# Designs tried in a protein design chat: VHH binders against q9c0y8. Part 6

Target 1, 316 residues: q9c0y8
Amino acid sequence: MSASHPGILHEYTERLVAFELVGKSNVTLTSNVTRSLLLFVGGLGDGLLTVPYVQELVNPLDEIGWSIVQVQTQSSYIGWGTGSLKRDDEDLHKAVDYFLHIGGADFSTRKIVLMGHSTGSQNVLYYLTQSILPNYLIAGIAQAPVSDREAAYQFNGKEKTKELVDWVKAEYLDKGLGNDVLPRSKVENFFGEVPTSANRCIDLTDVRGNDDFFSSDLSADDFAKTFGNLKEISGSTAHSQLILLMSERDEFVSPSTDKAQLLNRFRESIRPTTSNSSLSGIIPGATHNVGPKSSPEALKWLINQLITALRSFIDQ

## First folded at step 13 (VHH)

Design E8T
Fold by OpenDDE, look of step 19:
Structure E8T (fold): chain B 316 residues (1-316), chain A 121 residues (1-121)
Amino acid sequence: as target 1 above (316 residues)
Amino acid sequence: EVQLVESGGGLVQPGGSLRLSCAASGFTFSEYEMAWYRQAPGKGRELVARITSGGSTSYADSVKGRFTISRDNAKNTLYLQMNSLRPEDTAVYYCARYTVTWTGGKYYDYWGQGTLVTVSS
């Protein structure tokens, strides 16, 4: 059902917006410089308010002094087809900078946590590992961190996926045509109607592609290059926390995959070890986006974990 | 295994009527959007009619008012009632399933073998 949500629409760039959902207290990031924010980024196909549990987080977070902001990037909706993690990261940095300073706030007054859903989890990990972090970014939360490559294996078949990768490499990348959009007639079974570049196709479906963080067939060395490479916080001995929240009934993870074991492999790879949060876990009974087919307790569990995490971050 | 099997095609005179059926199996029929396409000799495949899982329908302009798409979820069957048939309706008619990829993109992933409809005096 369609619904209206109170909030503030922010122009954090000349062409991109972010929506701050306002809770019952009516406190906003602009009205309170000490207000902390959870910056939320969706996955492939997501835009504003397309992840169902986001609206359910507003009041619980509001009660503990946090605002939730959903950011639109150039990759939002169908934009991901011609995007990249690098481009996304640039947009997210602009958003973080904007929200840090609105209302006269600075790093001494406002804390920021980045939360990603699905492919947004790649954005979170990318953000935490590519640059030295400012002291106001205190944590990343990856909800439903799944392998896009293995999703392709599950939905399209492993061999067909490999054939696609090989074809795209040979016909596009090897010829310097990585920015060309692939013909729909050749790739619609993977990407549907979404215009998808050769580079983006490879990022999502190639072994150790640019987005390949969460695949179960990756080695410890592979994980060390991502999970094991969290950057330090400038001017502090503290490090950002990384929380991983997998969905127990994630339809994009193979039924043959032991999710608990996979989660442990991710966690064990996190460096420094102090960044490995004890709050990581599996959302019980949850589908990928904790949607209506999830168990009734799934959403409550997610909310409780988030509240616990966010409280702990402020006390540090 | 997903299967779509069309039936009901044949020879009919101009102004006549024909009802096509598509028997679906191997998936939860009620959860999918379905469509009828047709391909005339020497022409490309074109959309004739579409019906969502909820029962909402849409038609090509060339068949509006003459054709009706419907579904019986209990029988896992898609129908196309064709009235006031014209020679230009002559084509192979295909049943198709509409689906969503793992990326959220949409496309028709399964097609029947088709059934021939010939409208001629």
Scores: ipSAE 0.661, ipTM 0.904, lowest interface PAE 0.5, mean pLDDT 95
Fold by ESMFold2, look of step 19:
Structure E8T (fold): chain B 316 residues (1-316), chain A 121 residues (1-121)
Amino acid sequence: as target 1 above (316 residues)
Amino acid sequence: EVQLVESGGGLVQPGGSLRLSCAASGFTFSEYEMAWYRQAPGKGRELVARITSGGSTSYADSVKGRFTISRDNAKNTLYLQMNSLRPEDTAVYYCARYTVTWTGGKYYDYWGQGTLVTVSS
């Protein structure tokens, strides 16, 4: 059956919305009380309410004075196929700017955390380390920060993926056709029905492509350029906190990947070191999106970690 | 290890009926959307009918009211009942499994070898 979800639909820029789910208190970001937000961005194919744990976060966050807001970007649903991390980042900055200016909020009275699921984790890391725009986030949370390239290797084969990359470069990029949509018959085993540009294909599947932040074969020097490059919060000497939450049973991570080791490699690369949150970890028994096939304890663990983190930010 | 094996094709006169079967193995059949496609000589493949894991169905306009897709999850078998057959229905009929890629994209990732249906007098 369908369900109704009470909330406020915010038009944060022309044609793009963010949905603030309303908890039991009936307090929102437009109310006359101090209210902070966790801005949530999903992964490839995601849109409003597609990540199953988001609705379960509403009341726990409400009890501590936080709203969860799911943002729609131009990349939501099938839009990602012709998008980029840069375009997503521009949309997310517009959303952050919008929420800084509603309900009488300013930087000192409202905390904003950006949380990303799956490819949304690349959005978080990009925002905090690669964006040329000002940073106003007290923290970023990356849930299921997985490598798209290594997923392609696992499901399509490393040599097939390399052959695709070479073909796309030769037939599209070298001809100035990077924005062209690839023929479905050539790429549907990677991207299905989603119209996917040559540029987007390369971003996801090439070694050190623009999305390639989390691959296990990247070097410490590669991680230093991303994890090691967290920006200061604008108008401050403080830096955002970064929390990394891997799913223990993530079906898009090779069974041969040592997740604890990989997480440690990410965390050891975080600079400044004070941004390396001790709340990072592996969600026990969780599938990629912490969905129904997860162990019963997975969601509870995730909620506890998020509540612990968000409470720690209320005095800052 | 995924296998889809079609059967039940053959020669039939216009107005006749055939029932196609697709035996599925190597996966949890009940969790997948399945479809029948057909390919006439010199043409591309076209969707005939699809059925979700929950049993909801949809049909191409050219076959509505004449064809019925169904599934038996206990037997891992997909069916296509074809009635009131016309010469235009002559094609190789393929069983296909619908899936989601690692990017969340959807497509038909496995196809059977096909079964030939010929409708002629």
Scores: ipSAE 0.482, ipTM 0.773, lowest interface PAE 1.7, mean pLDDT 93

## First folded at step 14 (VHH)

Design Ej1
Fold by OpenDDE, look of step 16:
Structure Ej1 (fold): chain B 316 residues (1-316), chain A 126 residues (1-126)
Amino acid sequence: as target 1 above (316 residues)
Amino acid sequence: QVQLVESGGGLVQPGGSLRLSCVASGFTFSDEYSYEIGWFRQAPGKEREGLSRISGSSGGSTSYSDSVKGRFTISRDNAKNTVYLQMNSLKPEDTAVYYCARYTVTWSGGKYYDYWGQGTQVTVSS
């Protein structure tokens, strides 16, 4: 059913917005400079309120003094087809900067946690690995970090995916046409109606493509370049933590994949080791987006895990 | 194997009605992944035109193109794994081959039509 949600729409750039969901306390980032926020970024195809569990986080987070903000980036909805992690990261930096200061707050008064769903997890990991982190960005949460490449293998077939990659490389990338949008008639079985650039196709579907962080066939060396390359917090003894929350029934992960083992591989690769949170885990009974087909306990588990995490971050 | 088979086409006078059927096999509308069925038509020398679409889920949403809105009605019988297109107030301009197609979602969230029927001829003429 369609529903209305109280909140504040923020223009964090001239053309991009983010929605702060307001809880029962009616406290906002504008009204309270000490209010901290969970900045949420969705995955491919996601926009505002397209991830079902987000609205369920509002009041529990509100009770502990946290706002949840959904950020719309240029990649939101169908925008991802012509996007990149770099572009997304630029947008997210702008959002973080905006929300740090709104209401008269500063790095001494407000903390920010970045949370990504699905391909938003790539954004989170990318954010944490590309630049020196400020002390107000205290953690990243990757919910349902899955391999887009392996999803393609599962849905379209490994060989067909390789054929796509080879074709795109030969016909576009090798000719300097990476920014061209691929013909829908050739790639719709992978991307549907979403206009997708050659570069974006390769980012998502090529081995060790720019977005290839979570594939089960990656080596320890591959993980060292991503998980092992988290940036330090500048001027602080504290370290930003990375929390990985996989869904037990994630439909985009092959049934043959041991999720627990894969999660452990990710965690063991995290550097510095202090950034490896003990709160990482598998959401029991959860589908990819912890949606209605999930076990009833899945959402509760996620909420409790987040509350525990957010409380712990403030105490640091 | 996934297959869609259209039927119900024929010759009808202007103002008349036809009911097209699209029978699906090799999958069910209520499968793990929600499928939609869409109706299309293509007249000679013209591009294929989308007419209507219906979700396979219970309480499935429907959509219509402006060209057929108010005249055509899409419906579904999950027990028969069949989608129907009731066409009323037919006009000569509605003469075309009518196709049904399965609308599905990719791993990336994008949607596309992955299977098509063979089509059924509809001719509206005095």
Scores: ipSAE 0.718, ipTM 0.915, lowest interface PAE 0.5, mean pLDDT 94
Fold by ESMFold2, look of step 16:
Structure Ej1 (fold): chain B 316 residues (1-316), chain A 126 residues (1-126)
Amino acid sequence: as target 1 above (316 residues)
Amino acid sequence: QVQLVESGGGLVQPGGSLRLSCVASGFTFSDEYSYEIGWFRQAPGKEREGLSRISGSSGGSTSYSDSVKGRFTISRDNAKNTVYLQMNSLKPEDTAVYYCARYTVTWSGGKYYDYWGQGTQVTVSS
């Protein structure tokens, strides 16, 4: 349904924006330098206002002195098809740097949490484990950390996915054509009408492709290189907290997957162990994006976990 | 299993009208689900041409290609799980096999037509 949403549109770098929703207090990040924020990044196909629970977080977060900001990256909407986690990470670092300093704020007065939905969860894990971590990102929250490769197996078939991967490698990667967009007729049942490069296809659908952080068939060694590699916050000995929130009724996770066991495998791999938040869990009754088909308790549960976490970060 | 079945084709004189039906099974049109249905046609030796699309969601809209705008009308009856294509002022160049197709979102968020009907023949001749 179409609606208007009052807030502040920030241009955090050339041609990229982030939308700060304003809650009942009318306090903004520019009006109060001590106000902290949750930066939110969606998944494949997402952009501003596409993840339904984000609007519902505005007032609960406002009540505890937090803003929620929806970030657009070059991968937002259909841009993901020719993008990469590395490119997304570069955009997100620029957004974090921008919000740290607006209104005269700095790391001593403002806390920043990065929250991702779906492939935004890969963005969070990548940010915390694969790049240099600024001393102002105190936590990452990954909602619906779902394997794209295993989703492809579920919806397109494992053998058909492997056949696509083999074909893309032979016809594109082996020929140095990794940046070329794949023919729509070959990939539309995976990626729809989104122009998708050979490299992006491999990142999403190949075993240990660059996005392949959450597949249940990955080894403990694979998880050690990601979950086990949280970086120190620059200029300190501290590490970001990592909170993992799976959706109980996630339609992109195979019914045969034991979500509790998989979550435990992720959590047991987190190093340092002090970054392994006890607030991780499975959102009861939730669909992938905690949308209208979720049980009524799902959103309340999510809000409670977020409020508990965010309140604790102010008390640090 | 998802199926789309077209009906209502046939022979018609230039200037005449036909109404095509696309009956869906295996899924439901509703305001809670935003499946869209499109109509296409393909004449022998030509590429398949998109004609019209209708949203199944509340506040949904219709769109038309320039070749049929003003002559064809897409509509839906969610209670019957059916989409219609009312074709008026038919011309010989409208002769083709007409298909309906479901427009949906893949696991990756991309959109495409994932199910197609088997088609119904429309022939416009004197």
Scores: ipSAE 0.522, ipTM 0.800, lowest interface PAE 1.6, mean pLDDT 90

## First folded at step 16 (VHH)

Design J9Y
Fold by OpenDDE, look of step 18:
Structure J9Y (fold): chain B 316 residues (1-316), chain A 126 residues (1-126)
Amino acid sequence: as target 1 above (316 residues)
Amino acid sequence: QVQLVESGGGLVQPGGSLRLSCVASGFTFSDEYYYEIGWFRQAPGKEREGLSRISGSSGGSTSYSDSVKGRFTISRDNAKNTVYLQMNSLKPEDTAVYYCARYTVTWSGGKYYDYWGQGTQVTVSS
């Protein structure tokens, strides 16, 4: 159902925008230098307000002095097909920089938490592990961190996925054609109408591809390279917090997968250990995006966890 | 296992009506993958044209092309796992083979038509 949402559209680059959802208090990042920010990034196919719970976060966060901003990157909507985590990360850095300073704020007055849904979780983890973090980026939240590769296994079959990978490697990557877009007629059962580059296909579907963070068949060594490699905060021995929130009824996780065990494997791999938040957990009754087929308590649980987290970050 | 079967085509005079049926098997229309069923047609020497689409599991939203809007109505019967296309005020230019297809979403969120029927002939002629 169509609805209107009050907010401010920000041009955080010449060609990219982010939408700050404004709550009942009407306080904005522009009007308040001490306002902190939850910067939200969706997954594959997501754009503005395509994740149903985002709009439900606005007022609860507003009440505790936080704004929520949904960022559009070059990967938004169908743009992910030709994107990469690196490109996304560049866009996110620009967004973070813009929102840090808007309204005359700076690192001494404003804090930023990065939250990702689905593939946005790869963005979050990537962001936290690539470079030394500023002191104003205090945490990352990965909601519904799932393996795209294993999702492909579920939907298309493991063997067919491997065949795809082998084909793409042989016909494109080995020939230096990684940036070419794959023929839709050959890959639409994987990617639909989304133009998808050879490189992006491999990133998402190959074993230990660039986006392969959350697969259940990865080794402890694999997790050590990602979860185990959180960067320090500049000028401090401290590190940002990482919160992992899995959905109990995540349809993209195999029914044979023990989600609790998998989550534990992720958490145990987090380094430094102090970055492993006690607030990580499984959203009860939640589908992947905590959508309408979720239990009624799922959204409430998520909201409460976020509020608890955000309050704790400011008190530190 | 998945199959779509069209029926209801035939010869009709201009201004007449036909009701096409698309019976789905091998899956249920209300499954979690947000299936949609679309109607298409292809006339001789012309490209395939999308006419209408209806959502199965998500509220039953419908869409129509401009060429058929106001004349054609898409509907569904979940109990029969069937989608219908009521065609009124038919014109000679509506003559074509009509197809139904399943519109689905991939794990990546991309969408595509993954199964097609064999088609049913509709001829509008005086």
Scores: ipSAE 0.731, ipTM 0.922, lowest interface PAE 0.5, mean pLDDT 94
Fold by OpenDDE, look of step 16:
Structure J9Y (fold): chain B 316 residues (1-316), chain A 126 residues (1-126)
Amino acid sequence: as target 1 above (316 residues)
Amino acid sequence: QVQLVESGGGLVQPGGSLRLSCVASGFTFSDEYYYEIGWFRQAPGKEREGLSRISGSSGGSTSYSDSVKGRFTISRDNAKNTVYLQMNSLKPEDTAVYYCARYTVTWSGGKYYDYWGQGTQVTVSS
């Protein structure tokens, strides 16, 4: 059912917007310079309010003095097909900068936590590993960090995926046509109606592609390059924390994959070790997006974990 | 095996009505909220045309092409795993083979029609 949600639409760039969901207190980032925010980025196909649990976070977070903002990037909805983690990261930096200062706030008054869902988790990890982190970005949360490559294996078949990759490399990348959009008739079973560039296809489906962070067949060395490469917070003794929240019933993770073990492999790879949060875990009974097929306790668990995390950050 | 089977086609006079059925097997239409069922038609020498679509979600959102809006109604019976197309005020130009198809979501969130029925002939003639 369609519903209305109170909030503030922010133009954080000339062409991009983010939606601040307003809770019962009616306190906003504009009205309170000390208010902190959870900046939320969805996965492939996501836009505003496409992840079902986001609206459920509004009031719980509001009660503890946090706003939740859902960001629209150039990759939102079908835009991801021609996007990249780098482009996404640029958009996110602009968003972070905008929301840091809105209402007259600054790095001394407002804290920001990044939260990504699904492929948004790649964005979070990319953000935490590619640039020097400011003292106001205190944590990243990766909800449902899953391998797109392994999802393709599961849904389309490993061999077919490899055939796709090989074809794209031969017909596009090797010819310098990485920015060309692939024929829909050839790749719709992978990407549907989403115009997808050769480069983006490879990013998502190739072994050690640019987005290949969470695949179970990656080595410790691979994880060291991502989880093991979190940037330090500049000018602070504090470290940004990375929280990983996997869904127990994630339909994009193979049933043969031990999620607990995989999560531990991620966590053990996190450097510095102080960035490894004890709040990482598996959302019990949760589907990928903690959607309607999830156990009733799944959403509650997620909310509680977030509240606990956000409170702990403010107390530091 | 996923299968869609159309039925209900036939010969009808202009102004008449038909109800087409699309029975799904190999999957439950309502179990996966990502699924939609769409109706298409293809007349001789013409391109396939999308007519209507209904979602598998609890809300059952529907859409119609301009060519059939107001005359055709798509509906579903979850218990029978069937989608219907009620066609009223039929015109000779509605003569075509009518198909139903499953609209699904890929792992990447993109959507496409992955399974099609065999089609059922609808002929509108005096």
Scores: ipSAE 0.652, ipTM 0.898, lowest interface PAE 0.5, mean pLDDT 94
Fold by ESMFold2, fold request of step 20:
Structure J9Y (fold): chain B 316 residues (1-316), chain A 126 residues (1-126)
Amino acid sequence: as target 1 above (316 residues)
Amino acid sequence: QVQLVESGGGLVQPGGSLRLSCVASGFTFSDEYYYEIGWFRQAPGKEREGLSRISGSSGGSTSYSDSVKGRFTISRDNAKNTVYLQMNSLKPEDTAVYYCARYTVTWSGGKYYDYWGQGTQVTVSS
């Protein structure tokens, strides 16, 4: 439905924007230096308001003193095809730095949580475990942390995906052409009409590619390098919390995948163990983005988990 | 397997009308949230031109290229899994092979046309 949405458009670095949605209280991050925020990053193809539950979070979060901010990165919309997790991470750190200080705030009073949907979940995990930049997040939330590689296996076939990877390596990476955009006719059944670089294709579809954090065939050693490596909050001895929220009916996860078992494998790998939130779980009846085909209770369940988590970060 | 079959082409005089049909099989057009059907045409020696697109949902949208807007109407009969292109006020410049195609989304969120019909000839002459 067409609508206008009250809010503040922030330019958090040159030509990159984030939209602060304003709830019924009319309190903003600028008007109240102790107000905390949920910074939201979508997945491949996402931008402002494309993930359907974000607008529904505005007033529930507002009621507990939290703003929701939708961040655009260089990878938003079709930009992801020539991007990387590293580039996304740099954009997200600039956004966090901007929001940490607007209105004269600082970390002692303002809390920041980074929430990612789909490949935004890789952004969250990268930020908290792989980034070389300082960490200022009290928590990360990964909604629908799904394997891109295993989605490619499911929808394009494992052998076809391997053939693409081998071809891209031979014709592009081995020739120093990693930044070149692949011919659309060769890759459109994977990436559609999105211009996609050789490097980005490999990141998403190769075994242990740079985005390959959530595949069910990864070893405990693989998970130890990511989930097992959460970083301290800069200037503190505390570590960020990590909350993992899988969708029960996620259409991009193979029916043969035991989601509860996979979630448990992720959670058991989290170090320090105090970062393994008990609020992680499987959203009942939810599709990938908790959209209209989800059961009615799915959104309510998600909101309840988020409110419980966010409230806990303010109390302590 | 997915198939799209066009029919209803033929010879028509300038100013006349034709209705093309695109019968889909191997998937249910109306109940899949990212399937759309588009109509295209290609005249000899020219690039393929997109004409119109329709969503399978009951509240779904339609769109038209400027070259056919006001003269062509896309519609659907979900019970028959069929999309139509009503072509009115035909001109010699409308002479082409007309194709329907399925528009869908990949696992990565990218969109493209994944299946094409064989085409049906429309000739506007005499």
Scores: ipSAE 0.531, ipTM 0.793, lowest interface PAE 1.6, mean pLDDT 91
Fold by OpenDDE, fold request of step 20:
Structure J9Y (fold): chain B 316 residues (1-316), chain A 126 residues (1-126)
Amino acid sequence: as target 1 above (316 residues)
Amino acid sequence: QVQLVESGGGLVQPGGSLRLSCVASGFTFSDEYYYEIGWFRQAPGKEREGLSRISGSSGGSTSYSDSVKGRFTISRDNAKNTVYLQMNSLKPEDTAVYYCARYTVTWSGGKYYDYWGQGTQVTVSS
């Protein structure tokens, strides 16, 4: 069944758009300088409203003075295959800049929280820790932060993944052909019909690749370089909060992985320690995207955590 | 062990009908990651072409190529873990080996056909 959603389509660049979902109050970012926003970015394959819980956040957030905005980046839908975290970060910074100022707002009146689902979590971490561009987020939320590399291990096998990586490095990267798209016939078991560049393949599947933030086999030093390196908010000595929300029944995390322990490893690595939010946790009964096979309490739990977090940001 | 087995092919007169079956084993057709079953055919000297697909998800969405729309109908029986292709108003041009294949979701969200049946011969001739 098709559905319609009230909202405002924003052109935050010449060619990219974001959709502000409008709640029952009808208050928008354009009409109210004190309105804050949760900027939402999905994972691989995601676009507008492809994550099921997004629409469920609209009214709860609206009630507390927050809009949820779904951002389209160049990586949306099948665009991720030829993308990069760096490119994504550039798009997201343009979005943040646009939304920070529309309606005559600025950082003193409007707060922005970037929430990423799945591989969107890498975008959140990259923005806060690796980006060379200025940080204007009051917080980042990584929902279902999962290792794509370990997902490949789980679905395709560790050895097969390594063979892929080795082949791509030898036949493409070593020859300066990182931007070439890999033959579908060779990699469709990993990426399906999605055109995938050699570089993107390596980013997602190589050990310590550019997207390798959440793998359980990473060292404390690896985590220190990412989680341990949160940037200051631009123009301030303050740092963004980082909230990590794992799904208890995440099908892309190996059953042998202790999620609680892994989460703790992430959290313990966060620097400064003041950025390590007490609201991080495991969404009870939740599948990866908190979808229909999740426990009934999963979505409610997520909403409550978000409300609690977002309230705290506008009150400070 | 994943396997697809086609059956139901044979010789038929123009205007006749056949019903092909694709029996799946080693997996449940309605499973989340086993996205859909597709029917294909390959005639001598021609490329393989997709004919129809049916989703394993709730609702069982279907699709058809223009070449078979209105004549072929895809359906499924989850209890039997079987997909069917009802072929009506058959033409000599429909002569080919018919295959079923599983369309699966990767970890990255991309999809591809990972398992194929052995094929069943359909011959339409006077």
Scores: ipSAE 0.766, ipTM 0.938, lowest interface PAE 0.4, mean pLDDT 95

